# VHH binders against Probable acid ceramidase (asah-2), part 8

Target 1, 379 residues: Probable acid ceramidase (asah-2), of Caenorhabditis elegans (q09551)
Amino acid sequence: RKVDNPDFQPNCLVGGPDIYDPAQSEKVLWFDVNLDLPPRQRFQQIAKAYKKEIHAVFDVLNYFLTIIPGVNAWELIGNMTASALDKGMIMNPYRDEVLGIAEVLDVPLGNLVFLNLFYEMSRFCTSIVAQTEDNKDLYHARNLDFGQLFVWDIAAQSWGLTEALKKVSVNINFFKNGKLLFKGSTLAGHVGVLTAMKPHKFSLSMNAKVQPDIINVAKWYMGAYENTDLQFVMYFDRWLFENCDDFQCAREKIAGVKLLTGAYFILGGANPGEGSVLVRNTTSVQFERKLFDGANDWFLLQTNYDPDKDPLFIDNRRDPGNACMNKLTRANVGMKGIFTVLSSKPNLNKTTVHTVIMSVTKGYFETFIQKCPNPCWAF
Key: E = the ipSAE of ESMFold2; O = the ipSAE of OpenDDE; V2 = 0.75 times the mean of E and O plus 0.25 times the DockQ between their complexes.

## First folded at step 1 (VHH)

Design o05 (framework vhh_ozoralizumab_d1)
Fold by ESMFold2-Fast, scan of step 1:
Structure o05 (fold): chain B 379 residues (1-379), chain A 126 residues (1-126)
Amino acid sequence: as target 1 above (379 residues)
Amino acid sequence: EVQLVESGGGLVQPGGSLRLSCAASGFTFSSYGMYWVRQAPGKGLEWVSEISWSGGSTKYPDSVKGRFTISRDNAKNTLYLQMNSLRPEDTAVYYCAKDLTMVRGLIPEYYGMDVRGQGTLVTVSS
């Protein structure tokens, strides 16, 4: 199967902070999650609000997985995941949080857990952290790309899964002891956070690696990790925001945690120069890039490739993204400027589910749904 | 700059064996699927074998299945083709080729041949 892509040209939008207004883009809804509630109750309001939209995501996945006559892959995957869960592979409170969602949605627990796990293993992203010229603010933003390979609609020129995932994008205010603890962007039905910020403390976005480690996932399904300290990245992100109060704590915990899969952690803080990309394998930090490692390194951009690896030609968002940041210049770093870069093709493409913009120092957090009108890259 | 350099061809009797090598440079070898293709005199290119980026998946047409084995050494940036039970109809120039594959989802999407090398001649004759 071939998908049509336009000629490869970075389409950097011309301008600065005032040229592209994120207020004209669709914003996702905000929900409150009270962490003082029993885990089963925490996400039920969101599940009730998005029941139809989450079922639509399941419908797309089931349609794709049942394309082979006589093979019920959806049921098989659900049953295998349920079997792995019976061996205690996912810790509370996350297990009970997902179970509460499953009860509202009236879906098998195994299939919902598989959906949660699928978000960890198979998503693509562009993350940026950039320091303003006056050193007073740091902006952290990302595009979440998901849905490639899942039902291309020739007439609509869109991916079926991506369009379904746009409709389940939500923002959450997490409360503990009656106070706001942190803000996160996620997908309804998911209890992890992919992008989050503790206002005035630190921010995080997590990008997946292009080549997933299937051996570790297979071992998890076989119960080989019952007595290990390995963490799922999506649940570790939740733990991090519940247990760290600054950039330094977050950096140290990210560097020391043992993970089921490797990932890129893009970290922002409250103080000038607090921006880092940690390239993690399952046991250690492979690479660490920091703001101002070079005198002119006022931004860091991470896609889904290790720094010493070339992106695939069909998936080169790194080089265009860096070029667009350089065209923006440091003088124009701000909410609108960074949004303009993430609205430039191919960083904005047909698999882009949503765009998150954060400023730790300003306490700003918002998620936008963007359209990518033709000509637009399929991925 | 992508470079592919094939070697190991030569003259061999019917029923004999040869091992071809392809040395790759100028790209991240471990990130791409690879192909062997051949061109007999006066004919078009014919696909001979495919291998995934990890070496965990291989594919062959019926014309060579069971006789040819594709493999790779990602540490050495080298692709191999072990050819056994050679036949006169296997006479061709053999090329290795880089493929653009997408590894974003659970199932890779194959794009087609990107680049091929200079080739190595295999002659199967008495």
Scores: ipSAE 0.000, ipTM 0.111, lowest interface PAE 19.4, mean pLDDT 78

Design o06 (framework vhh_ozoralizumab_d1)
Fold by ESMFold2-Fast, scan of step 1:
Structure o06 (fold): chain B 379 residues (1-379), chain A 125 residues (1-125)
Amino acid sequence: as target 1 above (379 residues)
Amino acid sequence: EVQLVESGGGLVQPGGSLRLSCAASGFTFSNYWMYWVRQAPGKGLEWVSEINTGGSSTKYPDSVKGRFTISRDNAKNTLYLQMNSLRPEDTAVYYCARGPYYDSSGYFLDAFDIRGQGTLVTVSS
């Protein structure tokens, strides 16, 4: 932080009035997705329910990409993405799941896949994993921040894309063989999970990098990429929850997978100390931070920066977030405490789409859509 | 080049009907939400109607609800506004507009990126 910003004032709410209201999480709707259905059918009910709201998201993106008159960048990007899909870069069942959504929405497949990829590459986030003082429970939570620079509404003091994305925020119960397999929070139109938990087994949130290694994405769009082992992070997240039953399995698969882009994987488990941040490039683990690497490391907080790099002065959510967690103290780790930290500015800001709070050990999963009253940082 | 060209305006008596058209060119019309907005003499811009990309969802303010109908023909790249039971208060220049999605909660954004030259509608006896 090198310069003063009049609107960027950290305001940790810890020690103030209780603002946690579990009734507010009931406003984010739950849907059932049956993984035993043919892939094309799995997400069609959600797509039908949110058709108007998903089109609103497309319209904001289409408008933003209209830079040069006479050049339809949205159509060009959609066609380039469709060409890459035909080369087998996205595997079934995800391709057919997205195709089923595209059919309901009456949108070209390539544009819908681009929307999914855009969520992967452009999301800003704060994720926390924290161990209770008695070591019995672990809490995992995140703010999903998205919509910076996408149509500022002067009267509402909000971002057009952020407000559109709030309206497509949904919770999903994934079923397989007639039983609940895992829970996820996502955006309608997306078949990946942004934040997910397998109750009593493990949890995951993925944060995008501010400066990702996008060479594979560039090669894919240019038609020069030959490695078909690569996975989109959010589709890999789905695979992980379908194929792993504990923290150790999830950790090993995250460490070994080849990715189209780098990302931060924040992982929580069922046993004391099972919390990690894996900093991934496309081929390997760059860094791994674990709960209790130091004796007093009872929480890990990850934003969108590598641990050896300073955040940008206009986007320092890491330092005030860490300070607010330290003010909370380990004794107050729980749904209320973590909610208060993620409701504290600037971790709560004008781009915050939703807040998810999970406990693997207790099986809790709550999603909130929060307002950020002025003064509130725009980014 | 990207263009929106409105037509169909004119002088009409109170209680009459008029159909406005907007011809779009230079962009993929079917990918955009489209809007009709109007400006009455001595007043600011007022949102009149909106329509989604496929034409399945429309919205109107209370001032025109039940009297005006927005529609589109994506094969012809054309937007329409059917205006029935016209009132003197409907006298305005009507503009076809392309813009980002906006939640029409009674607030009107001056955020439309492309707007045509307008077509004048005069409702007078």
Scores: ipSAE 0.000, ipTM 0.110, lowest interface PAE 21.8, mean pLDDT 79

Design o07 (framework vhh_ozoralizumab_d1)
Fold by ESMFold2-Fast, scan of step 1:
Structure o07 (fold): chain B 379 residues (1-379), chain A 126 residues (1-126)
Amino acid sequence: as target 1 above (379 residues)
Amino acid sequence: EVQLVESGGGLVQPGGSLRLSCAASGFTFDDYAMYWVRQAPGKGLEWVSEISWNSGSIKYPDSVKGRFTISRDNAKNTLYLQMNSLRPEDTAVYYCARESTYYDFLSGEYSHFDYRGQGTLVTVSS
């Protein structure tokens, strides 16, 4: 018997290319973060608003790590992370931003930093960038899939971590010098951005690699990177949106940065054809795919696998996702069409925390919480 | 506690119609595909209809296709089966059932359903 995903059957666009309307979907709340405030104060409003929900995330992680009686693995990991922080790897302002959150939550700093690092390392995702038929607009969208193997709830038939993370999903307007600088989608308690857009300038979503460089993370815990310019991806993303004003700047900085771990960077811009996927290792660009490299390449889709590697057969979102975009056709590229593709199974699955829809040209940015009703693949 | 409560069964003449209802409680109804299944006297369980969470996918076996219509009201947590042009061979206990999402990695298969109600008897006879 072969192990097949039962949800690969034709759920793509069942009911039509506009069957799912983002305007009718559950949206996350918006918060303002004023970057002119001292770093410690910047995220405290969000931390206060989501204190109970963030504690629920900690409870799920602590439960998952409570495997051996008498061993407090959660406390050990927190203490190890606090020790690594003392070695100076995480730069200000990010360190002080996380410290301010930890004070509001009344949690150990090391455990909160571990949560921030865990978000960087343990994500599955589907990102799409697509050009409309009239070339006027570019849509950039993603599903953030997180929580695989973290506390399956038999009664609810859902992942405990995924359901907890849905409740901490927020949108942020980042302000600098009294003006809107950029918009981001994140998880309350996290100071990095995984999905962000500078209206009318550029957008970015970052996908994790299935095989991250965990050796580099282990070396960081041991203090091997004290005198280095290596960046955590999530903090580099924040820096990028504070320091670049267009697609070309963002592309150049992504291509040149030295990273602690490799990642997929999906980049959208304001001009027709400004869409790229950069497959990054720690020091260089491995692959780069651009909109219209071929005449019919009006979209790019990236999951969590290198272009020359097959997805794991239990986690193949690439093939059905690409097929679904081709079935949508370029004529139907728009907010509803792209949202419908990301609402189609298995790209929508039991690990899907949230869906972000962006349009750089329209200045549109929203994050949606979706249900994945049964039959729905667990991964 | 998951509960499925069927109603609407009864005695009907051949060619007649009945509408079955299933009231669901104890779980998030709109997260599950739902089934109608039936068991004729002295026979095994037979699948009658399937509806996805949003009514976007509806399936019937050839034995009832064109005669039966499944529908759901997610606001009321209720599943329906409209049965038209009833035949004596449609005589059975009809059960409302919730789709199972348990996936056995060793066999590579999922279960069809995990919970069903107490059933409602439909008798088609003159």
Scores: ipSAE 0.000, ipTM 0.098, lowest interface PAE 23.4, mean pLDDT 79

Design o08 (framework vhh_ozoralizumab_d1; at its last look DockQ between E and O 0.01; V2 from the best seeds 0.00; counts 0 for: pae O 14.6 > 2, placed apart)
Fold by ESMFold2, look of step 2:
Structure o08 (fold): chain B 379 residues (1-379), chain A 126 residues (1-126)
Amino acid sequence: as target 1 above (379 residues)
Amino acid sequence: EVQLVESGGGLVQPGGSLRLSCAASGFTFSSYSMYWVRQAPGKGLEWVSEISSSGSYIKYPDSVKGRFTISRDNAKNTLYLQMNSLRPEDTAVYYCARDHGEWLPFGSYTEYFQHRGQGTLVTVSS
């Protein structure tokens, strides 16, 4: 049959019916990870619980990458990544943590390391930090968008990778010295965090740049870097939560770290006005947007484009997101308001895996598996 | 308390062989990656070998590859380094070290390998 091409206009849900209902959301499980355990053991409980679902992610990637007859691209990438690891390109404890997962899954270490790196470089997101009108709370939230251009699932009317990633969404309480150290949201099989918060201290999310330093990644595969000279953000993020106790410490460390690729760091704190977006290249801060500084006011919104560059016209989540936040107003900043903005199209799209909403001041952390009803942007 | 005791060092002529041992206690040995590191007089620490907790991943720098062999016996809590074709530049105090358990992106090798023994001296000379 013939169908007309839909006109996918932005749709801000602010002012409509209340869609915020955490009791009805799909459950994302919490796991405790004890950082006092040997690295090999830290993530094995999660790997056991999600073994089938992680294999399903591997199957989607294998299917997509096996396009050339007679070439198993998934196996080739796994072997190349294992060779880079043999050259010392990933330092402990993260190598041993991933090894412990690979042993439970019974998969080649190289393919699992590649999956971890893939998550690092493919975090397409909308991140928001917003100050309430009474200055008592700071909310930090993000949509994780993943799976664009990977196999379409006709029955689900969605991307196959995106649907597989929803099933491996997991929340973690990280413990050290017998005490809760920080909370994070991630994908099972990953040893970093995608979105994290140290309750009553600070919160962090990272957005990838659409133009990564692909030459630096190639140099990494060839063994051109010493293992202590450059940092993947996924390792650095965990280090921040293990070693900083406030917004200022985290901000200073983000400014000073040498990175393999550039990224956007969205940082929230426990005190009024503690909200920043740090735009990083590999060596320095290119630009910092701060709450209540210059043209910035009570919220910051970051997607995957530098502030001085226009988004691609087929991926403009910035302008609709900003408009929807302004329609919400400062008075309505809160769990319901932020959830409504992040459930508005196109910030909600067919690649959206989940929404995380945090309040550093209240210690609240919730992950919502998302679905985008038709008509909906493909990405 | 992590305890590591190296042994097997001594004087050997160039081209000779030595086997170093490291007895581990105070931690679950079979759950940690282990290292051999060395320090020549007046020099900093140099990484010499690495073995994963199961023994499935082993790594050497080019300076010793093909001459040194790391191994472990998890039942006896013991780490080994077989050193063959020894050269005068291999003269150093050799330490076994446990993985730190934390990533130290701003730290030195001295801090990263802080869980090490007192060392065993290897002297290669005619």
Scores: ipSAE 0.055, ipTM 0.568, lowest interface PAE 6.5, mean pLDDT 84
Fold by OpenDDE, look of step 2:
Parts: structure tokens; C-alpha cells; sequence
Structure o08 (fold): chain B 379 residues (1-379), chain A 126 residues (1-126)
């Protein structure tokens, strides 16, 4: 069922020059979040540090949403979202944490919350979980792809939103009781995490579905989930790391959580074979793929499509990704190898904000701001 | 108990070479990344080299890249560091260190290499 991209030929960089430079990960800053602080104060430092850059993200979104003449869609969306928020659609402590950020940014709360919702509808990501040859280490990585259809910059040959998001990419050390609890990658202005890891415990990345559940989002706006335990996936991701200490716990919680939109949860553990992809709808697990289970082998690669279905003809990142991993071979699984694969086209594309590579077993966590040189997939 | 015993240090002239060895015991050597770190007089602990459990991943800082080579023999529970083109600034006590394998409360670099041996002194002098 191989489907090639008609516009570009995949280019796996495995076997080519060394492109892995850990020094580049230092460009993404680390912040400490103290979970013992009042929720409103937890993320204010990050918001202050990236105030200008976050505003730039807002500007791009505003620009896009004001394309419709006579309608201030940005304001309308903000108001609607604020109304939903007032109905308890966001659980604490996340609500109060977002309020704290909003105060620092001096932006409408609704717009900030909308930004968080918007990421749940991101359609393009690549996640990989892979076991080393000796079965002693596990590596987990993801590309965050976001920005398609949002202000193409002809001069820069990039998406405006993608570029803006690159500038707000941050790493966070989450502390509780004076101890490091877990590490995560997120976007400044957000209180959840997109990719996270408890060293020697478990790791997680979440991919959105290519077809978002728009109906459910509409229901959310209408207050259908008032006073319920429904969560945004990004907030749930953080919750998971606050409340679970191992792979099995994480799996169980992922299976039972109520979500606004379905998603793919890529999970890595500390023990050999503990790697899985959980395909979720809003209420249940549809599918689960496990390392070394059935037809699965030493790695799992997940994009934004159900494993048993073909990707869109114009958006096949799965097959090239799998091919590139196979070219890498199990013997070369590591930070360098995985980085090379995720830097290969089309897994690397113009919407790729950053690459995160982590190892639960090694305690590694590196984030790389990405750039896709021409010729490159637009999305 | 984790035990790491370094050997092979000594006095060498600039441009010379040394090979350090580290004997590991008390843990499953093949399951852990291993490191060489060094501490010069009056300075903090400096990372010198890293090798993954399988040996498939190797890293060096720019300060030693191209001059030092880390390797391991999992069957012998031994870590090696070949040091070539030694410089006076390489003078330090060299430690074999294991991956910390646990959480670090406040992420100090020194604590990252808490499992290390007694060290072996390398002196580079004319």
C-alpha cells in the first residue's frame, strides 16, 4: 500500500553526512515550573520571557482569521471561548494557570484558550518509539508539524505560524516538593505539554488525527461538557505525568480519559518492549500497536492516520518514515540515528516546528528547532 | 555496590598518548551508558566522553573531539579512553562514571556522575 508523494521524492538522510549536533538543542531554553506554587503563578515566568514572541503567534492567527471582510473572527472566537471557559470547560489547575499567563500577556483569555484548542487540531506530526538492539534502551521522538494554511511567507519560503511557533518552543522541568518530577516540551503560553518524559519511568508524545472531530469541538463551545472531566489532550498529557510513575499506569489512564478530540498517544516505558501507540477516539481506545507484538517489530512510527488505513495521497509521511527507520536499522537506534530519520523529508517539512528526542532509559531529552531547506514539502 | 576502578594515568609530554581503563562491577555494565569525566585542579567536573550501553552512540565535547576515543567491552565489563595528542590543559584526574540511573533533585552536573571511581591522574607536562 505504498503511496508516493507526487510532488517530491522522499530523501532519507541515513548513511549520509552527520547532521546531529547536540549543541543545537541548547537553543531551546529550559525553564523550571514549580507545581507547589499557586496555579496562577506557575507559568508567569515563561510568559514574561516570551511575551513578544507569543504576541507574534497571536498576530499571525489574527491576521489569518481577519481575512473575512467585515468580521472580526479573532475577537468572536475569543469571546466564544471565554464563554465556554466560564462554563467550566477547562479544569483546574489548568484554568487558573492559563489565567496567570493571560494576565502577563495582557491578552484576552478566550484567545489564549483558543490557541490551546487549536493545537489539538494539528494534523501533522511524526512520532517514533524504538528499542535498541540489545533491548536495553528505548528512544522516543517526535516532530511537531503545525502551521499549514496559515500565512505562507513567499520570501521566507515558510509558514508564518510555523516560524512563530519555533520562537516559542520551550523545555520545562516540572518540580514538586522540591524535586524534579518530569521533563517536557511545550509552547510558551501553554500550560500543557506536547512531549514529555519521566526519566527511567515513561515518555509520551501525542499526535492529532488528520480529521479532527469538529462536531465535538462545537459541542464543547455549546457547553455540552460543563462540569465534566473532559480534558484537552495537552493538559491531560501533563496530568498523566503528574499522576503516573510507569508505563502501565500511563496506558490505563490514556485508555480511560475523556477527550475533546481523538488522538494518537505514543508511549514509551523503561522496560524492554514497552512501546505502544494507542489510537483514541473521544471515549475509548480504537487500536493499540505494541513493540514486538504481532507484525510490529523494534520500532513504531505514527503520523496522523490510523495504522490500518492509508495516508492521504498527498501526505504520506508514514511510508518514507518507516523506510528510513528500516534503513537506519536497529543497530543504529540512538539520538543521532533518530534525529537523522526525523530530519529526512518528508517527515521534515515546512511545517515542522521542532524535533524532540528522548530516552526514558538514558534520561535524555533534546529539542531541536527545525528548518527544511528547499526543495521541501509545504505540508 | 557500584564499583568503578580507573587505571592508566600518569605523566606524559605534550603530544603524547595514554590509554585509560575502567573496570566495572556491582551492576549490569552492558545496560548503562558510560562516561569519562575529568576534574582539573581548581575546576569543576568536566564531561569528556560518552558511550551508550551498546556502543552505538558516542559523544565528545569539542575540547577532546578528534583526540580522544571512548570504547567499551561489555564482555569484560571494561571502559576505555584512548587519549592522543595530549595537551597541558588535559591535566586532570580522570574518572570513569556510570549513567546516574535516577532522578536528580536539582540537576547538578556533578550529581549526574555520582557513580564514579576514585579516578586516575593524568599529567601533561614538558
Amino acid sequence: as target 1 above (379 residues)
Amino acid sequence: EVQLVESGGGLVQPGGSLRLSCAASGFTFSSYSMYWVRQAPGKGLEWVSEISSSGSYIKYPDSVKGRFTISRDNAKNTLYLQMNSLRPEDTAVYYCARDHGEWLPFGSYTEYFQHRGQGTLVTVSS
Scores: ipSAE 0.000, ipTM 0.226, lowest interface PAE 14.6, mean pLDDT 88
Fold by ESMFold2-Fast, scan of step 1:
Structure o08 (fold): chain B 379 residues (1-379), chain A 126 residues (1-126)
Amino acid sequence: as target 1 above (379 residues)
Amino acid sequence: EVQLVESGGGLVQPGGSLRLSCAASGFTFSSYSMYWVRQAPGKGLEWVSEISSSGSYIKYPDSVKGRFTISRDNAKNTLYLQMNSLRPEDTAVYYCARDHGEWLPFGSYTEYFQHRGQGTLVTVSS
């Protein structure tokens, strides 16, 4: 049974006098990554620019994990991850890209690899694809929510990890053969892309599952996978944007890839009706929802729960998000309309790191840092 | 055109040692990570060592860790594998392989290590 939060009522800014304008929000910085460079050099400019901020993320994680006096859990986790790398192969070019970042940051490789893996496994999200009434444009947008239960700051009324991650949010233009290949939104220190778009071709956002398959991750740490078709999602996302030029290619590759853990893939394209949510387990597609499966299905919204399961009581972003989209109506689908839905509480909450707005047809891509003034849901 | 030529294989007794060499040509050797992979009779490819382009990052699976040592000489375009304390289970054809240059999510080790030499046979038997 679906239930509302007892202490917090969801709001919906759609149609009201308090319409939230993305132009008034803080934007993240843009960086160029040249994929023609040797892998170790590709991310070093970003790592140099964000060295202090990335160390601040490490400090929050170290503080959270330092539970027992005399036991350095952060160092232990770093050493365990380094040992897992020693036992199993991590694929190039991504391994050398992470090595280049570790050199700039002057941090142990294991801790940086753990950070990259942690970004894949521990985040919550809301993703939306919606078709305009005139069928000319499709908007794809998402909130990245990360930092739940990681060091609450009483004075600031915020999560320490979430605030640190806001400061490492960046946009990247990826170049290959001297030309723009695709655009991505990520966190400095991460070689994957969390949200990406190939202008005029296709867009993707990936949401983690609340119930991830931890057995395969544990087996990887134990060195059990020395010749496997099971892949980390972060590496597959990069491969997809480097090797697909349209929605159909992306959809087929997402459907066919073998993954170390399941995920939700929210996909947008350049043609009317090209919007899908693929619910993936490790080996197959469990569910697929498409724009206009029903005549009135002009949008799809995905959080972190399978469609046949109710959200956790403290984390129901699905129901208020769907309600706000219905209040927006199809006639108001556009950058501001979709942004207003993702700025409505509790879809905007204390763990929201950033909001990305994309339009494949317009070639638009931007990442915004939003404030969530009280009353604001903690989770 | 990528060319890799392995040498140094042969028959060795259990507990013995062998040093494999791989001569590389047709590409800028110093710009690529290099690998040793092996294939035992009737089995698939198995990764046994990796070394980064500069030599600063070196990794082994548990099956050979502490017994095998990978090294490279970028001035001579040559990759080496020093194999100590050899066991009958180490019997395989050993291949020198170059980094594919891109990640292959639908590929196996066979596809990822497409740029490999003809191999050199190592037989560990009494």
Scores: ipSAE 0.260, ipTM 0.651, lowest interface PAE 3.7, mean pLDDT 83
ESMFold2 (binder alone), look of step 2: mean pLDDT 79; pTM 0.800

Design o09 (framework vhh_ozoralizumab_d1)
Fold by ESMFold2-Fast, scan of step 1:
Structure o09 (fold): chain B 379 residues (1-379), chain A 128 residues (1-128)
Amino acid sequence: as target 1 above (379 residues)
Amino acid sequence: EVQLVESGGGLVQPGGSLRLSCAASGFTFSTYAMYWVRQAPGKGLEWVSEISGSGDSTKYPDSVKGRFTISRDNAKNTLYLQMNSLRPEDTAVYYCAKGSDYGLYWFGELSPYYFDYRGQGTLVTVSS
């Protein structure tokens, strides 16, 4: 690593007032989505409940894009997305799910689909999977960081988009044939999942790459893609949780799928040692790290950088996060311990939208909205 | 009620041919895309052919392209699959499936969520 940023030194939380207290954390609301319903109906309850908050997200994005004089970029992007959808039909049943949301919100389909794609392309995340000392439980957790450079509020010392996204964070129980199939954390208006768990079976979090391969996305917008299995990660994640029942199935499907963009897949399972990070490009696995590849590798931490690359000078969350996990020690792996690491600065920063804590073995899943009091890193 | 009844399966030698039929009832056959899908023992469902409601458009995966031909007779509410140059890996239970307005084939595999209804299947065994 070439140059350290003084603002990215490890600032690990310690006992006492800094201990994670679930009673002091804001939790998101839970909703049920019945997959047996026609796709257009599945997300309408959530859309109705969050109509005002979703419109506030659109307002922030529109305001940012209208800073370019003489260009209605929001309308142009919406029209381009609608044109691409008309050529491909690639988004069913997801297209009909988004259509149902658009009907409730009274917004053009193209702009809502663009919002769904925009969520997938988040640049900043931290995901952790860690095995308890007794090998009985595995904990999987992540921070979702989004909103950097989108409307700084001087008085509130916060990013306008990040604060709007906090207000649309929700948890979903997905049901099929009257039974719980899996749990997901998402943003109201989004039909994909970036963080999800099938209780007692497997868990997944997806992190975006800082330098994504956008060639296929550009071709898709131009209407120049071929009839292939190339798909957006968020829709693939939905398919995975509907069609896999264990870690091995999920790992094999993640390794074989063709994607429009590369991503990091952080995967947890029900059996001891079932934790992996798969570094994916559009066609293949570039790297795979597994729990206990070394005898003392009891956790894996992934941010937004390939293992053989240095983090950017202004975005080194990898080194502080690893230092705080090592300071926690394996003996303290648990819900409070792993959450405390994700509450340590700079892994918790001004762009952190929410924090998800999962345990496949316990069937535990919860999403928290955290405040980052000053001093708190802006990016 | 939707009913789909497959027939025509059986034992054939490698390189042989077989024709499957599916009798459809309980819906307006000509307005729906129809599919043949198969399931080998211990494997998931695999899409093998697709035909539009009019019969004007057909699609096949590379594994059967040039060997299998899907067709339909809308006057008789019947779907067909002509299978030529059969291989041991074609051994499976073959199902006739009614389409919906949703996507059918995702991520290299067929999702059963995309079918409104499918029949009970007909077994094809390719062995010498």
Scores: ipSAE 0.000, ipTM 0.218, lowest interface PAE 13.8, mean pLDDT 79

